# VH-VL binders against UPF0111 protein PH0637, part 45

Target 1, 226 residues: UPF0111 protein PH0637, of Pyrococcus horikoshii (o58371)
Amino acid sequence: MIKMQVWKKLFAKSPFKPLIRHAEVVVQTVETLEKALDSWARGDYENMKEYAKKVDDLEDIADKIKSELRDSITSKLLMPVQRTDILEYLHMQDKIADAAEDTAKWLLIKRNLDSIPNDIKDIILKMGKESIKAAKLVYEAIKQLDNVLESGFAEKEIKKEYKIIKQIEEVESKIDGLDSKLMEIVFTSELDWKDGLYILNIARTLSNISDKAKDTAERIRVLMNK
Short names: E, the ipSAE of ESMFold2; O, the ipSAE of OpenDDE; V2, 0.75 times the mean of E and O plus 0.25 times the DockQ between their complexes.

## First folded at step 16 (VH-VL; framework fv_amivantamab_arm2)

Design j3 (from y6 with light chain S28R; at its last look DockQ between E and O 0.90; V2 from the best seeds 0.81)
Fold by OpenDDE, look of step 17:
Structure j3 (fold): chain C 226 residues (1-226), chain A 122 residues (1-122), chain B 107 residues (1-107)
Amino acid sequence: as target 1 above (226 residues)
Amino acid sequence: QVQLVQSGAEVKKPGASVKVSCETSGYTFTDYGISWVRQAPGHGLEWMGWISAYNGRTNYAQKLQGRVTMTTDTSTSTAYMELRSLRSDDTAVYYCARTSYLPGDWVRFDYWGQGTLVTVSS
Amino acid sequence: DIQMTQSPSSVSASVGDRVTITCRASQRISDYLAWFQHKPGKAPKLLIYKASTLESGVPSRFSGSGSGTDFTLTISSLQPEDFATYYCQQYNYYPYTFGQGTRLEIK
């Protein structure tokens, strides 16, 4: 009940403040994943495992925040945006953390990476770094959206928001390119099917981080057009 | 400046073991690994394996599996390579080399020891 | 294991000559290739890494190119100190493997 009152207070000022908090945790989740990937690539399984656990814990926190937000947002609240739109946005934003968690889970299943060539490891690491950029941009986007609303949809603020959205799309495109390159390398290499499957699933889950970031950006676009 | 100094020449009989040392200086030992490379007379360079000075992780050439052991002593910044059950074809000059293993800066043998001649003869 | 094949096995050249050595990998190794110079009684010396990046302190007359399976080391103008054996090495796959070497001799 106390937590609910806190959320109501936040919504009274801006409906996006709680979403920004959730986005912060999502960014932390993806940043922690990047640390896991670094350890992974170095063959430091123990540290990787620890970071993977932290990713899981942060995702749980994100889920908890999401749940609390869903419970606190009622149709009785006078908000400048519709409840359904906020929840849809929150859902997409949360999926970023979910994708990071999925990636961490895959990292845990193989201890020895000596059979994985270095070029593949490097591509995975690059994908990880770009994923962090995507998550951070989502964080910036939701903050800027708050500014757009507070300004009464000032043209200047809207332009800033679209710039961030474009940046998210660019990052997603870059990750797609890396993913394509990785697939080509995997299928032209002499990797066994197990290693190939392992790497492709890591790539798939990593790519999903930026995909969900892009989806989140689209939800922001929708909100601005209403 | 980065330096790798190896132990002196060894003469061994078949079936014996040899342990070569590689003392390093001029850099943070635990930030890199050490690779071992050998050259038999009239032959080219052969990678034997490497060890991470950070966590002790090793990877050995398959042909040497079971006979080679690489270790590090962080207190002295020294790497060791032990080769057991020596054969005549193990006669070679053995080199240690600093090895980068960080993402984005993978395996680069940028600094080498002076080499250690190991002769295996009956 | 990745097989590295150098060509030629030996080459005779004169000071001032342009020399080209090729290295072919049995499978794709991206650009994870290094070139070493080795003189008798001395330790091998790293010249090029990542196929085309010149190691610090190495003269600019040395250059590397290639990606995938085919690589080239070029010495634009041979100097007296360049006569040695040259090796390519892949470090994309374990075990790391060297070419058989190219002996560069004075003509």
Scores: ipSAE 0.880, ipTM 0.944, lowest interface PAE 0.5, mean pLDDT 93
Fold by ESMFold2, look of step 16:
Structure j3 (fold): chain C 226 residues (1-226), chain A 122 residues (1-122), chain B 107 residues (1-107)
Amino acid sequence: as target 1 above (226 residues)
Amino acid sequence: QVQLVQSGAEVKKPGASVKVSCETSGYTFTDYGISWVRQAPGHGLEWMGWISAYNGRTNYAQKLQGRVTMTTDTSTSTAYMELRSLRSDDTAVYYCARTSYLPGDWVRFDYWGQGTLVTVSS
Amino acid sequence: DIQMTQSPSSVSASVGDRVTITCRASQRISDYLAWFQHKPGKAPKLLIYKASTLESGVPSRFSGSGSGTDFTLTISSLQPEDFATYYCQQYNYYPYTFGQGTRLEIK
């Protein structure tokens, strides 16, 4: 009972609410990348460039928030989770925004996409939309973790959390299938080698968004059990 | 209802130029492109190129590069195709076709103009 | 440029017949292929896109199949209005080339 009072006071600021703040900016970064990809696919370089610059600005904001949280978290006593677990989560979640910025930088390299066949453009855009979906699911997952904590780890809330984590894993698996299809098309096409390099790097950065989303979901499993 | 209405038939001499218009209605002009396709007598369809009504970007078939210019006028929702240095083998029916350039809906020529006969005779 | 080769160049058939037309691409185009019907004095008409997707308003007797380099248009029961020239077109790579055409004529 006395321990319950101490723990309730320590929960006045949930240990997960600062991570939700950071995730909100990560989602904005990823949503802006989606607009850059849509403009890229249409051949609208000027609007794509505008959105790519906004991705860079939002990634800078996410990085600033990460630094503020890192300083705050290392100076605070958090329960029921260890500081290292929070910091590991924050690092993985921030890398989602980093990967989105990497994608935006690659989009800027080529002004004219006429040499890129339509099947490749469609696969890249599909990979992008799925990677962005994975990042949005991470946002839902950290929000749900806060609900798990506030419910006292109720089984019903834990099941909801595992459902979101499973959806992230399913999206990552789907992207793996798209990546395999893309490699097959690139390997069997008459694509110029510089265009091949360009496409493969865009695909790698998009895959990295979903990989970091999956890694972040694994950190949520750790936070939920400890 | 989507419509593409082309200018009337033309007779030209070798070395002249021709400009065919394609007036569109029933859709948002700037959401699409316009492709130009021709058919010479006794021959099949030949894709000439296209223009985006969104940003004016073009892609021309290499055979015609240097002789063809495609433009749009957004205020009248009209596309134009100009073919210069005409030769007898440019005698053909010239069609415009609405062209999607959106992901997942690439290059669906779903609506066509009625065609414009251009005759090049010495 | 990707060359599109249709076979046969012409076919004679009767109303009610099943007709099959093939199209071969000189390199892989995935399923980015369309089929058009063209009658004298009329604009070409889109029948099928993405190799197998029927355009809205096109009769179900038309079907398409294939992926990669080899594609087929099938008319299951020929009707009088189906006598026309049929073209395949790839739209994966610029330029968006057409096949040479297949004339479907009354036997």
Scores: ipSAE 0.722, ipTM 0.883, lowest interface PAE 0.8, mean pLDDT 88
ESMFold2 (binder alone), look of step 16: mean pLDDT 91; pTM 0.912
OpenDDE, look of step 16: ipSAE 0.879; ipTM 0.944
ESMFold2, look of step 17: ipSAE 0.692; ipTM 0.869
ESMFold2 (binder alone), look of step 17: mean pLDDT 91; pTM 0.917

Design j4 (from y6 with heavy chain T30D; at its last look DockQ between E and O 0.88; V2 from the best seeds 0.79)
Fold by ESMFold2, look of step 16:
Structure j4 (fold): chain C 226 residues (1-226), chain A 122 residues (1-122), chain B 107 residues (1-107)
Amino acid sequence: as target 1 above (226 residues)
Amino acid sequence: QVQLVQSGAEVKKPGASVKVSCETSGYTFDDYGISWVRQAPGHGLEWMGWISAYNGRTNYAQKLQGRVTMTTDTSTSTAYMELRSLRSDDTAVYYCARTSYLPGDWVRFDYWGQGTLVTVSS
Amino acid sequence: DIQMTQSPSSVSASVGDRVTITCRASQSISDYLAWFQHKPGKAPKLLIYKASTLESGVPSRFSGSGSGTDFTLTISSLQPEDFATYYCQQYNYYPYTFGQGTRLEIK
């Protein structure tokens, strides 16, 4: 674990640098989930299981970092950003890792995917790749927020931030469309109800990754207005 | 360049087994699966099942479950299909076909073997 | 199992004719449908996959369309080499079932 003094020193340099450190673990979590999804789609349960275990471990690390950062914020911040705004951001960013772990848990439930038709597998994979893209964009967004601060809130850097935020919103909108298509397929097909429940819960957790990414982007807007 | 070459014709008695080979070349064997498809005289094509060369996972048509075994040998890039307890209605031309088992490239039977006639007669 | 029903079972046509063969699935298969050409003594040949994507090396006179349950194969101007049996196949659900075939014969 990282010592509390290290976190306090990072906060003193910038209110956003510790959030970037947390985001690095969130990206690792999401990238590991991508490997679990790829293994899942191939029908490789054993590799999927190993990656799912790593997702769980990384989510635990992200949660521990969140707790340490929360404890470190109890000291005064000599910055224009309010403590509550940083905590709200941290909460939303951490929920991205939570949602990734939820997806991994659902992947583990079914060992043999032969009863799942290929159109459903392809939509789930596409939702997964878009959700992972959204999470990576959040990492870019918090890094860019630090650039905005370093530049003294230069207009050019602020415009770059809004562009990243817009990209996150566009990815979330695409996932909504994929989710609607998936629901139509599941409810109009001859799919067994247990398989339907399995698929829809995977879709829900993938959608939640992008929802939390969008929520995190909204917190960045709040942080920029300070 | 992709090529699937099957073993030669066989004549079998009812109750016997047959094992047809499908030697592949011109592609990475482990990236694909092999499906087996048969055609009885005067009938259409019937999918029998497939095997992944990646991890050995199989899916067999329900009607053949318990009578068919599909295997691969990665060192020779060869797939095998064994059909047991042969009946006269198993007389058919048996084809192997390269298949995908990966998302985004599902089950495009793009390359086929030349076919193997198996005749089951008393 | 998904039943694939082709229509017609056979068709007689002349060189230069436009021919349409239909294939109906017993439930939606989205666009996970392939078309094959099969000549006696030869292996089947893939023409179209994903309902409408032409396989490399297949003449542009072949086209496919459809989604859900209803699909068509169209040959816009028959050539002598096109007389064969044509099969649709769904690959959305195991088992990957074929239609019963449509025999295309010269008049």
Scores: ipSAE 0.636, ipTM 0.849, lowest interface PAE 1.2, mean pLDDT 89
Fold by OpenDDE, look of step 16:
Structure j4 (fold): chain C 226 residues (1-226), chain A 122 residues (1-122), chain B 107 residues (1-107)
Amino acid sequence: as target 1 above (226 residues)
Amino acid sequence: QVQLVQSGAEVKKPGASVKVSCETSGYTFDDYGISWVRQAPGHGLEWMGWISAYNGRTNYAQKLQGRVTMTTDTSTSTAYMELRSLRSDDTAVYYCARTSYLPGDWVRFDYWGQGTLVTVSS
Amino acid sequence: DIQMTQSPSSVSASVGDRVTITCRASQSISDYLAWFQHKPGKAPKLLIYKASTLESGVPSRFSGSGSGTDFTLTISSLQPEDFATYYCQQYNYYPYTFGQGTRLEIK
């Protein structure tokens, strides 16, 4: 109940302030995943495991925040923004953290990476970095959206928002390219099916971070057009 | 400057063990690994394995599995390679090499020790 | 294991000559290939890594190219100090493997 009141107060100030708070946790989640990936690549399973656990914990926090926000959102609090639009945005934003969690879960599956070639590891790391970049851009986008609103939809602020959205799309495109490259390498390599499956699922979940980031950006577009 | 200094030449009997040391300086020991490479007379370079000074993980060449042990001492920034059950065909110059082990900079043997001759003879 | 095959096994050349050594991997190693120079009684010296990146301090007359399975080391103008044995090495897959070496001798 206390948390609900806090969220309501934030909504009274801006419909996006609570979303920004949620986005902060999402960013922390993906940043922690980056640490996990680094440890993963270095074959430091123990540290990787710890970071993976932290990712899980942060995702739980994000989920909790999402739940609290959903419970606190009223149509009156969000004027002129529609409740459904906010919830859809929040859902997509939260999926970024979910994707990060999924990645972390896959990292835990294999302890010894000696059978994974370095080129594949490097691609995964690159994908991770770009995916995380996308998540961070989402954070910037929602903050900027708040600025758009506060400015009364000033053209200058709207332009900044679209610039961020474009950057998200570009990052997503880059990740798609890396993913395609990785798939080609995996299927042309002598990796056993287990290793292949392992790598492809890591890549899939990493890519999903940027996919959801892009989806989130699309929700921002919707919000700006209403 | 980065330096790797190895222990002196060894003469061993078949069946014996040898332990070669590689003292490093000029860099953060824990940030890298150490690879061991040997060269038998008249042959090329052969990778034996490597150890991460960061976490102590090792990977040995399969042909040496069970006979080789690589270790590190962080306090002295020294790497060790022990080869057991020595055979005549183990006669070689043994090299240690700093091995980069960072994302984006994989396994570069950029600095080498001067080599240690190990002679196995009856 | 990845087999690395160098060509030629030996080459005779003169100072000033352009020398090319090739290395072929049994399967793709992307660009995770290094070139080493090795002189008798000395430690091997890293020349090129990541197929084409010149190691710091290495003369610019050395260059590397290639990706996948075929790689090339080129010495644009051979100097007296370049006579040695050269090895390619892949470091994409365990175990890391070297080529058999190319001995560069004075003609």
Scores: ipSAE 0.872, ipTM 0.941, lowest interface PAE 0.5, mean pLDDT 93
ESMFold2 (binder alone), look of step 16: mean pLDDT 91; pTM 0.911

Design j5 (from y6 with light chain Q89L; at its last look DockQ between E and O 0.73; V2 from the best seeds 0.73)
Fold by OpenDDE, look of step 16:
Structure j5 (fold): chain C 226 residues (1-226), chain A 122 residues (1-122), chain B 107 residues (1-107)
Amino acid sequence: as target 1 above (226 residues)
Amino acid sequence: QVQLVQSGAEVKKPGASVKVSCETSGYTFTDYGISWVRQAPGHGLEWMGWISAYNGRTNYAQKLQGRVTMTTDTSTSTAYMELRSLRSDDTAVYYCARTSYLPGDWVRFDYWGQGTLVTVSS
Amino acid sequence: DIQMTQSPSSVSASVGDRVTITCRASQSISDYLAWFQHKPGKAPKLLIYKASTLESGVPSRFSGSGSGTDFTLTISSLQPEDFATYYCLQYNYYPYTFGQGTRLEIK
């Protein structure tokens, strides 16, 4: 109840401030996943497991924040933005953390990676790095959206926002390219079906991070056009 | 400067065991692994396996599985390779090599020991 | 296991010659290929890694190319100190595997 009051106060100042807080946790989630991936690639299962657990914990925090925010947003809040739009944005933003969690879960299912070739590992790591970029850009985007609002929708600020959105799209595109490359390698390699499935699911969930980032950016675009 | 210094030549009987050491210096030992490569007379280079000095994880060539054990001592920055049940065809020069397992810089044998001759004869 | 096939097994050349050694993998290894120089009584020396990246301190007359299954080591102008045996190594898959070697001899 106390937390809800805090969120309400924040919403009174800006409809985006609470979303920024949530975005911070989402970024932490994805950053932690990167650490997990690094350990994963190095064959450090124990550290990877610990990081994976942290990803899970952070995702839980994100979920909690999302729930609190949903409960705190009422029609009584005279916000310049519609409640439904904020909730849709929050939902997409939260899915970024969910995707990271999904990736972490897949990392845990295989201890020995000796059967996974280095080129595949390398691509996965690259995808991970780009995913972090996507999440960070989302964080920047929501902050910038707040600036747009505070400036009274100044053209200069709007342009900055669109630039960030474009960057998110570019990162997503890059990850898609990596994903395609990975799929080709997996299907042309002598990997057994288990390893293939393992790798493809890691890639899928990683790609989903940037996909959701892009979706989040789209929600921002919608918000700016209303 | 990075250096890998191996133990001296060994002469063993068939069925015996040999343990070759590889003392490293000039870098953070635990940031890398050590690979072992051998060359029998008149033959090419053969990868035997490697060990991570970080977590002790190993991967051995299947041919040597059960007979080879690689270990590390972080306190002395030394890697060891033990080969058991020696055969005449194990006669070779054995090399240790620094191996990178870092992302973006996968297995790189950039520094090598001077080699250790192991002779297996009756 | 990945089979690495080098060609030729031996080559005779003169100082100043351009020498090309090839390595073929039984399946794609992407660019995870290294080239080594090995002289008798000495430790192998890394020349090229990641198929085309020149190791620090290695003369620029050495170059590597290729990706997937076909790789090439080129010595643009052979020097007296280059006479040795050369090996390719794939390190994309366990076990890591060497080519059979190419002996470069003086003509």
Scores: ipSAE 0.872, ipTM 0.940, lowest interface PAE 0.5, mean pLDDT 93
Fold by ESMFold2, look of step 16:
Parts: structure tokens; C-alpha cells; sequence
Structure j5 (fold): chain C 226 residues (1-226), chain A 122 residues (1-122), chain B 107 residues (1-107)
């Protein structure tokens, strides 16, 4: 109940401040995933496992914040935006953390990576770095949406918002290119089929991070036009 | 300065073992791996295997599997390569080389030890 | 294992000549290839990594190119100190494998 009162206080000032708080945890989740990926690539299973557990804990925190906000949001608390639009944005933003947890779960499956060639490890790390960039841009985008509202929808602030959204789309496109390159390498190399499936599933979960970041950016377009 | 200093030349009989040391300095030992490479007289370079100073994992060339053991001692920043059941065709100069695996800088063998001649003769 | 085939096995050239040597992988190694210079009695010296990136402190007369299966090392203006054996190394797949070497002999 005490969280209800705190949320109500924050939400009354700006409908986007609680979404910014959730986004901070999402960024922490994907930053922790980066550390898990770095440890994974070095063959450090024990540190990777430690970071993967922290990803799971942070995703749980993001889920709990989402649930508390969903239960606390009423039409009487909303300023110029519809409850449905806020909740849809929150759903998409939370899916970024879910995708990061999925990646962490796949990393745990294989202890010994010596059968994975270096070009594949490098592409996975590049996909990870771009996915984290996408999540950080979502955080910047929701902060900028708060600036748009506070400025009274000034054209200058709206243009900054669209610039961030375009950057998210560019990162997602870059990840698609990396995923395509990885697919080609997996299907044209000496990789064992189980290793191929393992690598392609990691790539899929990393692509899901950027896909959900792009989906979240699309929801920001909706929120900004209201 | 990064430096790899190997133990001195050895003369061995067939069937014996040899253990070559590679003492490192000038960098964080546990951030890298150590590869071992040898060259027999009249032959090219041959990669023998690698050990991670980070977690002790090894990968050995298949032809040497079962005869080679690579270890590290983090307290002295030293890598070791032991080759057992020596035979005449193991006569070679043995080198250690630093293998990079830090983010943004993948495996390229940038620093080498001076080499250790191991002679196997009856 | 990835087989690395160098050509030629040896080459004789004069100071000032442009020399190229090639290295072919039995399957694609992307650009995970290094070039080494090796002189008798000395440790191998890294010249180029990632197929085309010049190692720090290596003279700019050395260059590398290629990706996939076919790679070249070029010395644009041969110097007396370049007499050595040159090796390529693939480091994409375990086990890492060297080419058989190319001896560069100064006329």
C-alpha cells in the first residue's frame, strides 16, 4: 500500500515519470546482460552465471514495478493521456527486460564454448552491444517525451523525440543485418547442429530486445500525438 | 612492457618428460591466454594448444591430446607446458605466446617468449 | 582441422621489389587470419591480424588483404631485414593452424 501512495504522488506530477522509473530498471537489466555476455565470450561460466542471476532478479523487479503501476493507474490519475496508451507502452517496455532474461537463460545452457568459432562469438557480442544501445535509447526517448509534455509540445522538443526514435529504428535495422550475417555463417560453416541451434536462439533473444525497443518507440509516437 | 621469458634449453631421452615455463610481466596475467607453438628442425610452426590464465581452461591440438598438460600459476604470472613420453620428433624450439581475448580485441598472438630448445636424443 | 596452404613455398627477390605471398584456407575463416615473420633464432613476430590490420610498430610497407578463404601479404618495397620465413595463421576455429611457410630469400 505504501508504494501506492508513492506512485500516486509521482504520477500526479507527470504521467511519464513512473514510466521513466521502470525504464531505469530495464536499462540496469540489459547492462547486466552485457556483463553476462562478456563473461560468456571469455569462457567464464561462473561470472556469467552470477550476472545471469542478477538479470533474472532485475527483470523480476521490472515486472513488479509494472504490476504496481498497472494496478495504480486510473482515469482520474491520468493527465492528457489515455490509460490504455500508458499501459500499452508499459507492457512493451517491460518486454525488453523479459527478452534480456531470455538471453541470460540461453547463455546458461552451455558451459564450454570452445566449439564456437571466434567470428560467431564476435557477432553475438556486437548484437548484444547494439541491443543494449537500443534499450538505452528507449530510456532517453521516454525522458524526452516528458520534456515534450513540459514544453507544451514545442516543435523543437518534438523534433528531438523523433530523432531518438529514428536512432532506435537504425539500431534495430543494424541488429537485423548482424542476425542475417550470423545465420549465413551458422549454415555454411563446420558448426555442429546443437551449437548452431544454441547460437541462433541466443541471436533470436537478442533480436527480441531490439524488436521490443522498436515497438516501444512506436508507442511513444502514439503518446506524443496526444 | 609486456614480456614473456621462457626457461632454458633442455636435453632429454626418449620416454622422458619436459616442462617449459613462461614467466610473464607487464600486463594483467588473468586477462589473457597463453598459446604454445613449436617448430621442429626443417618444419614450420605448429600450434600445440592454449590455456586461459583467467579460468584454467585448455584446448590441445588433437595429435598431442593425452601427452600434453598446460597449467598456470597466477601468483607468479607463469604458464607451463609439460610434454610427456618424448620421442625424437618432439625435438623443436617451443614458444609461448600471449593470446588476447578482451572485448574488441580477439586472439592475435601479439607477444612471444624467446623460445626454448628441447632436444630429444638417445 | 582447417588446412592453410601458402604459395609460393619460397621466393627470391631484390631489395626494392614488391613481393606478394598468398594463403588459402580449406574453408571460410572470415577475416580471422594473422601474418607472422620468423627469422632463425628469434621468436615469430606478428605483422598483421584480422587479415588487414597492421600491428603497432610494423613498417607500413607490409599490408594484408582478403576475407573468406583467400588472403595475401604484400611487401611494397623489400628491405634487407625482410629476409625471413612468413607464416599465415587462422585463429577462427580450434585448433589454430599455420600455413606451411614461405621463405623469402634476398637475391
Amino acid sequence: as target 1 above (226 residues)
Amino acid sequence: QVQLVQSGAEVKKPGASVKVSCETSGYTFTDYGISWVRQAPGHGLEWMGWISAYNGRTNYAQKLQGRVTMTTDTSTSTAYMELRSLRSDDTAVYYCARTSYLPGDWVRFDYWGQGTLVTVSS
Amino acid sequence: DIQMTQSPSSVSASVGDRVTITCRASQSISDYLAWFQHKPGKAPKLLIYKASTLESGVPSRFSGSGSGTDFTLTISSLQPEDFATYYCLQYNYYPYTFGQGTRLEIK
Scores: ipSAE 0.591, ipTM 0.825, lowest interface PAE 1.5, mean pLDDT 88
ESMFold2 (binder alone), look of step 16: mean pLDDT 91; pTM 0.932

